# Designs tried in a protein design chat: VH-VL binders against q0aze0. Part 14

Target 1, 268 residues: q0aze0
Amino acid sequence: MKIILVNNRFKENTEKKAQEIAGQLSALNVEVIIDNGLDEPYAGTVDFIMVLGGDGTMLRAARRYGQRAIPVLGVNMGTVGFLSNIEINELAEYLPLILREEYSLEARMMLEVAVFQQQSLLTRVFCLNELLLRSNSPRMLSFALEISGQKLEPYRGDGLIVSTTTGSTAYSLSAGGPIADPQLDAFIVTPVASHIINKRPLVVSPEREISLHLLEEREAIIGIDGQIKMDFGAENRVLIKRAPHPLLMVNLKAKPFFTSIDRSLQRQ

## First folded at step 11 (VH-VL)

Design Q72
Fold by OpenDDE, look of step 12:
Structure Q72 (fold): chain C 268 residues (1-268), chain A 123 residues (1-123), chain B 107 residues (1-107)
Amino acid sequence: as target 1 above (268 residues)
Amino acid sequence: QVQLVESGGGVVQPGRSLRLSCTASGFTFSSYGVHWVRQAPGKGLEWVAAISYEGSNKYYAESVKGRFTISRDNSKNILFLQMDSLRLEDTAVYYCAKDRIYYSGSFYGMDVWGQGTLVTFSS
Amino acid sequence: DIQMTQSPSSVSASVGDRVTITCRASQGIKSWLAWYQQKPGKAPKLLIYAASSLQSGVPSRFSGSGSGSDFTLTISSLQPEDFATYYCQQDNYFPLTFGGGTKVEHK
């Protein structure tokens, strides 16, 4: 068995724990790769991904490895979030199950985000939570939203979020988007401070494609999962589709989503 | 520079056929939807047809539907308008124009136009 | 089809004048309205798209407003080079349709 441990190099506690766990796994004849985000994603074949940290670390892991259809386990290390399944102090208890591959998987839809500039593809990213388009100035944006070739009313406001159902409890929620069942596949399109005050979020079929571009020459930015940022101007266009593969999240411990919403949201 | 150049216009008899061409340069032709727009002498603009960047979707004005066929050769950067069963009311300068936005299933205005090619009829 | 009614058909004005052209759609077209300028013997030039978004290189004296069915093009201070024919055009529905045009002439 070969396992990737994903941690955050900027959090020393996760680094130390990753080394500790790596040692434990090695003693059990498990091959371990540690990914602290410093280097490029490991390109070799692996059987399991263990994410040590919070939601942010999970999002990074998802972007780096989600397209490879590898089981991903979130191990929380004292943070509040929605994407971890077990706590770090529970790992020893569940480790035998992991090694025996005795766990269930929950498929979470990811976004495929393609950003273009002058007909050229700048970047293609798979992400778990959301794509954000927002103004890079105090002025509102004017941009076109297209869903499966259908032109909606031009959006005017600070920005727009296109989120997965997983991402519904992230920035989309703060912007007034609905909380969505993570077992549901859908896009959530949430306006950010729309000029039309009562502009409602859209729930869109995952079979559709979403396109965004600016209607005026203004400076904006694209944000992905709150971690990737890039400039976005009139010469750019973003296309959003359902990723071809979902993130396979490991479910070792029952975590009732709906009964935990209040508790989790109260802490944010 | 972005440029469109129409050709193929001329004098024709009613009921005959004519094929217009529009050659694109200075931009990635295959990435843009393109239009034909015509203007009768001393009259206003009339949209004639449009074709998506891939060529998979074609749209026509009712006045030309069933008679005109829009097509494109992306490998040669050429837009075509096959005009069959021509009528006197088809007399016009025919412009080709590119859409503003690339890789779109919709259309978002025409930002570059050709100089036009004149189609007239013999009396 | 969407009928675009443009008014007036012609307007006589002097340099420095404020010129207003209106365009009414037979039904709502959201904000998907373009304004074009055409000078004699020349191809049209795109001025404004999405009802109010000036295209690159277009002077700020041009402005567009409106949504739904009623739209306006305004030239705040007419310049000598602005004498031309102006057209509105909707692309919310197929077939795409133009207004009848407004000729801005010397008074």
Scores: ipSAE 0.382, ipTM 0.773, lowest interface PAE 2.1, mean pLDDT 93
Fold by ESMFold2, look of step 12:
Order: structure tokens, then sequence, then C-alpha cells
Structure Q72 (fold): chain C 268 residues (1-268), chain A 123 residues (1-123), chain B 107 residues (1-107)
């Protein structure tokens, strides 16, 4: 069995813990690759991915490995998150089940995001939470949203979020979008500080293709999962569709999502 | 040089057919939607048809629906308008035009136009 | 089909004048309205798209405004090269439709 351990190199206790876990797994004849974010993603065949840390580390793992149909387990290291399944102190208890592949998988939709300069592809990335288009100046943006070739009223405001249902509890929520059951596949389109008062968040079929472009020259930014930023201008377009493969999240322990909704609403 | 050049216009008889061509150069033709627009002598502009950049979606004015067929050959950078069952009211200069936005399933304005080709009627 | 009504049908103006042309849609078209300029014997030229966005290379004396069903093209200070016919076009609903045109001519 070959496992990738994904950790965050900027938290030294996470690196030490990853080495300890790698040692334990090696003693059980499990081949271990550590991915701390410094090197290129491991390209070889892998049976399982274990993410040590919070949601940010899971987002990076999803971007790196989510299209490879590999089970991914979130292991919480003390930071409360939405994407972990077990706590680090429970790993020993669940390890036999992991090694015997006795767990279920929950599919989480991902976005495929293609950004163009003129007609040239600049980048194609996959993300778990959201794409953000936002102004990079005090001036508002004027931009077009197209859903499967259908134009909406031009948007005017600070920007727009295109989110998965998993991402509905992230930036989309702060911008006024709905909380969505992560078991659903959908796009959630949430305006950011819109000057057009009739613009409401939209829930859109995952079979649709979404595109964005600016209607005027403006300094804007595309953000991916709150972790990647790139400049965006009037000669750019972004195309968004459902990624070919979902993130396969390992479920070892029951997840009380709806109980957590109540607590999240109180915290807001 | 972004350029569109129409051809295939001429004098035609009622009920006959004619095929117009529009050759594109100086831009990536396959990335853009394209249109046919006509203008009768001394009259205003009339949109006729449009086709998406990949060729899968086609749209027509009601006055030509069922009689005209828009198509494109992206390998040769050519837009076509097949005009069947021609009528006197089809007399016009026919322009082809490029939409301004690449990789779009919709249309956002026609930023480059050809010189036009004249279709006229006899008997 | 959406009818686009332009007014006036013609304008007699002098260099330096402010010229205003209106366009009314028979139903709401959001802000998806373009303006074109056409000179005799020439193909149209795009001036404005999305009601108010200026096409590259078009002088800033041209501006567009409006939304819904009522739209305006303004030339703030008419220049000799601006004598032409102007057309609006909606691109929100198929079939796309042009207005009847407004001829701006010198006195």
Amino acid sequence: as target 1 above (268 residues)
Amino acid sequence: QVQLVESGGGVVQPGRSLRLSCTASGFTFSSYGVHWVRQAPGKGLEWVAAISYEGSNKYYAESVKGRFTISRDNSKNILFLQMDSLRLEDTAVYYCAKDRIYYSGSFYGMDVWGQGTLVTFSS
Amino acid sequence: DIQMTQSPSSVSASVGDRVTITCRASQGIKSWLAWYQQKPGKAPKLLIYAASSLQSGVPSRFSGSGSGSDFTLTISSLQPEDFATYYCQQDNYFPLTFGGGTKVEHK
C-alpha cells in the first residue's frame, strides 16, 4: 500500500507529526510519501491520501490530487474545520480500517477553472471551494456572467463567487449565499457587494458551463479557494465547469453536518 | 489584419438558392461567434443569423427561418449562409461580422465586419 | 421579436453640437444594447456595447446610457467625421434586432 501524507510546512508540529506517522506506517510495511507543499505532486500510483491539518491543507490536497480518484482522509490536528473526518488522536483506532479499505467514500464536486489571456490558456486549475472574481481597486467592476450561453443582466459591484456546495460555507456564505448540503452537486453563484439590488445568489445545475469576462478595463483578481490569486483584466475570460472527477472523501466516522449548521449560524 | 471577406452574391431568380461565403483571416476564427447581417438598398440593418464558435448553436431571424441555413468550417475559416426559397424581400447587401468575445455561447457585439456582398433579384 | 424604436429618424446638427439619440425596446432587454455607426458605402462600426461600454478605439465623446427598455447615445461635441447613420441593436433575445437608424447630417 502507498500513502501520501499531506501536511503544512509552515506548522513545525505538523511536520514532526507527519514524520512520526510515516514511521508508524513504514513499520506496518506501508510505503509513505510526504507532501509538505514544497515539491511537485507525487506522480506515481497511490492508494490513499491522508491530510494532516485543517481545511487549508485539505484544499491544497484537493487541488493537487483531487482529479486522480484517490481516497482522501482529513485528519484534524486541533484546528476546527469542515473537511476533517477524524481527529489525530483517533488515527490509531481507525488505522486497521484504513489498511483493510473498510470505509465509505463521499464524493465532493470540484470546479474546473480555465483562465484565458486572449485565446491562450493561461492556466487550468481544479478547486474544492470556490472561484472568486473581485475588484483590485476602489472602482467597482462591470462584468458579464454567462450560464450555458445565456446572459444575465451585467453585474456591477465588487465581484462574484462561483462556489461548489462544499464551498457554500466558505466565502460564499459571508457574501450572502446559502448553506448547501455538500452531498448535492451544484454551482452557487453569489454576488459580492452588488450595486444591482435585484441580484440574488443563484443555485445552478452542475451540468452548466459558467463564464465571466469584464465589460470595461479594470484591475481585477481571480482567487481560487482563497489560496491562489491571479490578475484578471478585460482581455481575460474564465470558464468554469464541473471537474471530471469529484474529490473522494473518506468517511470513517459519522459526520453531523446539520448539527454544525446551527452552530455556524450562531457564530455569524 | 483582422479581416472578413464575403463572396457569392449576385443576381438570382425567385425560388432559387444561393450560397454566400465569408472568409476570415488575421484572427482565430474558431474562437468567435459570427453573424450575417443584411441591408436592403436605402434601408436599415437587419440581423439575419448567427452561429456559435464551435458551430453547435444556430440562430435565425424569423423572416429567414426555415429558408436559410448558417454553417461554418472552422478548419478553413469560412462562414456560410445557404439561402433557399429566395424572395424579392431578400434583396440586400449581406455582411458577415465577428462577435467581440471569444469562447462564448452568446453574443456581445459585432466588432469586425466584412465589406458586404450584394444579392439582387431578376424577374 | 423585440422591436427597437429609434428617435429621431434624423438630426440636423453643426460641428460642436451635443447630439442625443434615443432607442426604445418593446420589452426589457436588460443592458444588452449596442450602438453602431455607419457611413455611406461602408460597413457598420461598433461604438458601444452593453449599453455604456466604449469599444476600443472609439473616441470618448461617444457615450451610452440606459437599461431595461430606454437607451441613449450621446455625442458630446460633434466632429466632422461623426456625420453618419447610427443604429442600436439589442442582443439579449433572439432574434437580435436593430433599430431603424438615425441619420446625423450637417446643416
Scores: ipSAE 0.598, ipTM 0.839, lowest interface PAE 2.0, mean pLDDT 91

Design R27
Fold by ESMFold2, look of step 13:
Structure R27 (fold): chain C 268 residues (1-268), chain A 123 residues (1-123), chain B 112 residues (1-112)
Amino acid sequence: as target 1 above (268 residues)
Amino acid sequence: EVQLVQSGAEVKKPGASVKVSCKASGYTFTDYAIHWVRQAPGQGLEWIGGINTYTGDTYYRRKFQGRVTMTADTSTSTVYMELSSLRSEDTAVYYCARDESYYDYLSGTFDYWGQGTLVTVSS
Amino acid sequence: DVQVTQSPSSLSASVGDRVTITCRSSQSLVYSEGNTYLSWYLHKPGKAPQLLIYDVSTRFSGVPDRFSGSGSGTDFTLTISSLQPEDFATYYCLQATHFPLTFGQGTKVEIK
């Protein structure tokens, strides 16, 4: 059995714990790859991914490995958000179930984001929480939103968020979007500081294709999961659709979403 | 308007401790980590460490490990840095700076800085 | 620790000159998905540092377009296309890909 342990580039404690866990697994003849983000993602066959950290570490794992249909377990190592399943001090208790593959999976929709310059594809990335389009200057953006070829009235404001239901508790919530049940597949489209008063958040079928482009020359940024940033100008457009594969999150321990909302929203 | 306002200058003797505050305003406090950077006379900038205000995690440069403690008070939007066992070499201007965070992720980019706090260590 | 070396340590220039400052890292600064956590700061005596460029080449909001950043891997450049009187300062690069975060030693840009 081969597993990846995903950890954080900064935290020495998670690196020490990852090495400790790797030693324990190696003693059970499990091959372990540690991914702290400094090397290329492991390209070979992998049976399981264990994320040692918070929601930000899970987001990186999802972008790197989420399209590969590999089970991913979130292991909380501190203050938590929405994507961990077990605590680090419970890992020994659950390890036999992990090794025997005795767990269920919960699918979480991901976004596929394609950025163009004119007609040329610049990049394609995957996203678990959200794409953020925002101004990179004191001036507002004027931009067009299309949903499956249907052109909405132009937007003016600081930007727009296109979120999954998993991302509904992140930037989208701060911008006035709804909290969504992460078991639903949907886009949540949330304006950021819109000057057009009837631009409400939209909940959109996951089968739609969303397109954005600027209507005036302005300096803008596209952000992906708050961790990847790309310059975005009048020569660019972005297409967003449901990614081919969901993230497969391992469920070993019941985590009641609705009773945990306030407990989990300390950032908000 | 984003502001980071630091406490005033300090004069300390070798062996003492100093606690510098950094009060944030104009933004959501837990969306940004706070880092501390110092500049000794005639020297460049030196990163000391930081605190993720969302997770409470701290990150200390190894040379300061054991002498530095960073804490955050979300109710007052204030970060504190305490440096103990002061030496004359610790004489410097100490800056706080904010770094965009997203859960446990830090960008490592310092977009807004405090005005600086001069700490002088002298007999 | 990752070493970050700036060149030159100082330079003299006139208003209107094109100025180039380099920053060389002892290790690659490429992180997951190509993220490269290299930023540039301007520092005037008695003032706090100011962010100019982040992620190698992205200008911080409100920074004049005469400032640009480029580079990849281990080699990075800050360019000031036409030096203005307010640009005389010390410039620092910062790497944040590796722990601990490390600044370059600084480049002082002064009047000829």
Scores: ipSAE 0.698, ipTM 0.870, lowest interface PAE 1.6, mean pLDDT 90
Fold by OpenDDE, look of step 12:
Structure R27 (fold): chain C 268 residues (1-268), chain A 123 residues (1-123), chain B 112 residues (1-112)
Amino acid sequence: as target 1 above (268 residues)
Amino acid sequence: EVQLVQSGAEVKKPGASVKVSCKASGYTFTDYAIHWVRQAPGQGLEWIGGINTYTGDTYYRRKFQGRVTMTADTSTSTVYMELSSLRSEDTAVYYCARDESYYDYLSGTFDYWGQGTLVTVSS
Amino acid sequence: DVQVTQSPSSLSASVGDRVTITCRSSQSLVYSEGNTYLSWYLHKPGKAPQLLIYDVSTRFSGVPDRFSGSGSGTDFTLTISSLQPEDFATYYCLQATHFPLTFGQGTKVEIK
């Protein structure tokens, strides 16, 4: 068995714990790769991914490895979030189950985000939470939104969020989007400070495609999961669709989503 | 409008402690981390550490570990930096700065700064 | 720790001049996924520092077009295409790819 341990580059505690866990796993004849994000994703075949940290670390792991259909376990290390399944102090208890592959999997829809320069693909990214288009100036953006070829009325505002249901409790929520059942596959399109007062978010079928482009020369930024940023201008367009493969989140411990929403969201 | 307003100048004796506050406004407090940077007379900027206001996690430069404590009060949107066992070398202007954060992720880009707090350590 | 060295430490220039400041890191600042956490700041005495450029080349909101950033790996540059009176200050680069965060020693731009 080969396991990737994903930790947070700025959290020394996660690094130390990763080393400790690696030692323990090695003693059990498990091969371990530690990924702090400084290197390219491990290209070899792996059986399991363990994320040591919070939701941000999970998002990074999802972007790096989610397309590979590998079980991903979130191990919380003293933070609050929606994407961790067990606590670090519980790892020893659940380790035998992990090694025996005695766990359930929950499929979470991911986004496939493609950014173009005219007709040329600049980048393609798979992400778990959301894509954000936002202005890089105090001025509002004017941009076109198309859904499966249907052109909506031009948007004017600070930006737009296209989120998965997993991401519904992230930036989309802060922007006024609905809370969605993570077991549901859907896009959530949430305006950010729209010029039209109370412009409502859209819940869109995962079978549809979403495209965005600016209608005027304006400096904007594309953000992915709050971690990746790139300049976005009039010559660019973004195409968003459901990723071909979902993230396979390991479920070792029952963690009811709806009963924990109020508690978790109060921290935001 | 995003604003970080720091507490006033402090004069301390060696061995004493100082606690500087940074009150944030104009944005969602827990969506951003707060870092502390200082500048001693005639020196450059030096990163001290930061606090994730969402998770409560703190990140301290090794140099200051054991002497610095950062805390966040979400009810008042205020971050505090306490530095103990003060030395003359701690004399500096201390700045708080906002950092874009996403859960336990920090970008390390300081987009807004406080006005600074002069801390003087003298016998 | 990652060392960040700015060049020059100081320079004298006139209004209208093209000014170039370089920042070199002891290690590559390229993070996975293509991110490079290098930012530039302007600092005047008695004032709060101001963000100019982040992610190597992205201007912060409200920053004039005369400011630009470039570079990759370990070598980065801040350019002021036409120096204005308000640009006389000390400039700092900051790397945040590696923990701990580290500033360059600063470059003081003085009036000739």
Scores: ipSAE 0.676, ipTM 0.887, lowest interface PAE 0.8, mean pLDDT 93
Fold by OpenDDE, fold request of step 14:
Structure R27 (fold): chain C 268 residues (1-268), chain A 123 residues (1-123), chain B 112 residues (1-112)
Amino acid sequence: as target 1 above (268 residues)
Amino acid sequence: EVQLVQSGAEVKKPGASVKVSCKASGYTFTDYAIHWVRQAPGQGLEWIGGINTYTGDTYYRRKFQGRVTMTADTSTSTVYMELSSLRSEDTAVYYCARDESYYDYLSGTFDYWGQGTLVTVSS
Amino acid sequence: DVQVTQSPSSLSASVGDRVTITCRSSQSLVYSEGNTYLSWYLHKPGKAPQLLIYDVSTRFSGVPDRFSGSGSGTDFTLTISSLQPEDFATYYCLQATHFPLTFGQGTKVEIK
């Protein structure tokens, strides 16, 4: 068995814990690779990914490995979030199950985000939570949104969020989007501080494609999962669709979403 | 408008503690972490640590671990930095700075800064 | 800790001059997905530092076009294409790829 441990660069305790866990796993004849983000993703075959940290760390892991259909377990290390399944102090208890592959999987839809310069692809990213288009200045943006070729009325506001149901409790929520059951597959399109009152959040079928571009010669920024940023101008286009493969989240411990949402969102 | 307003200058004796505040306004408090940076006379900028206002996680430079405590009060949108066992070398202007955060992720880019707080440690 | 070294420590220039400041890190600053957490700041005495450039080459809002950032890996550069009177200050680079965050020692740009 080969396991990747993903930790957080700013949380040294996660690095230390990763080393400890690696030692324990090695003693059990499990090959371990630690991913602290400083190297390229391991390209070889792995059986399991363990994410040590919070939801942000999980998002990074998802972006790096989500397309590879590898079980991903979130191990919370003292943070508030939705994406961790067990606590670090519970790992010892569940480790035998992990090694025996006695767990269930929960599929979470991811976004495939493609950014173009005219007709040329600049970058393609798979992400678990959302894409955010926002102004690079205090001024509002004017941009066009198309859903499966249907052109909506121009948006005018600070930005736009396209989120998965998993991401519904992140930026989309703060912008007035609905809380979605993560067991659903859907896009949530949430305007950010729109000057058009009738611009409501949209729940869109995962079978559809979403296109976004600016209607003015201004500079904007695309944010992905709050961690990737790139400049976005009038000559750029964004195409968003459902990723071809969902993230496979490991479910070792029952974690009721709706009964825990208030606790998890209490700091927002 | 984004603003970080820090508390006033402090004069302390060696061995004492100082607590500096940084009140944030003009944005969603929990969307950004707050870091503390100081500049001693004739020296450059030095990162002390930071606090994730959403998770409550703190990140301290090893040099200051055991002496520094950062806290956040979401109800007042205020971050505090307390430095104990003060030494003459701690004499500096202390700045708070905003850093975009996303759950346990920090960008490490300080886009807005407080006006600074002079802390003087002298016998 | 990752060491960040700026060059030069100080320089004298005139208004209109092209100014180049370099920042070198002891380790690569490339992080996950190719992100590079290197930013540049301007600091004047008695004032708060100001963000100029982040993510190596992205200008912060309101920063004049004469400021530009470039580089990759361990070598980074801040360029002022045409120095203005208000640009005389001390400049710092900051790496945030590695914990702990570390500043360069600063580059003081003085009037010739």
Scores: ipSAE 0.883, ipTM 0.937, lowest interface PAE 0.5, mean pLDDT 94

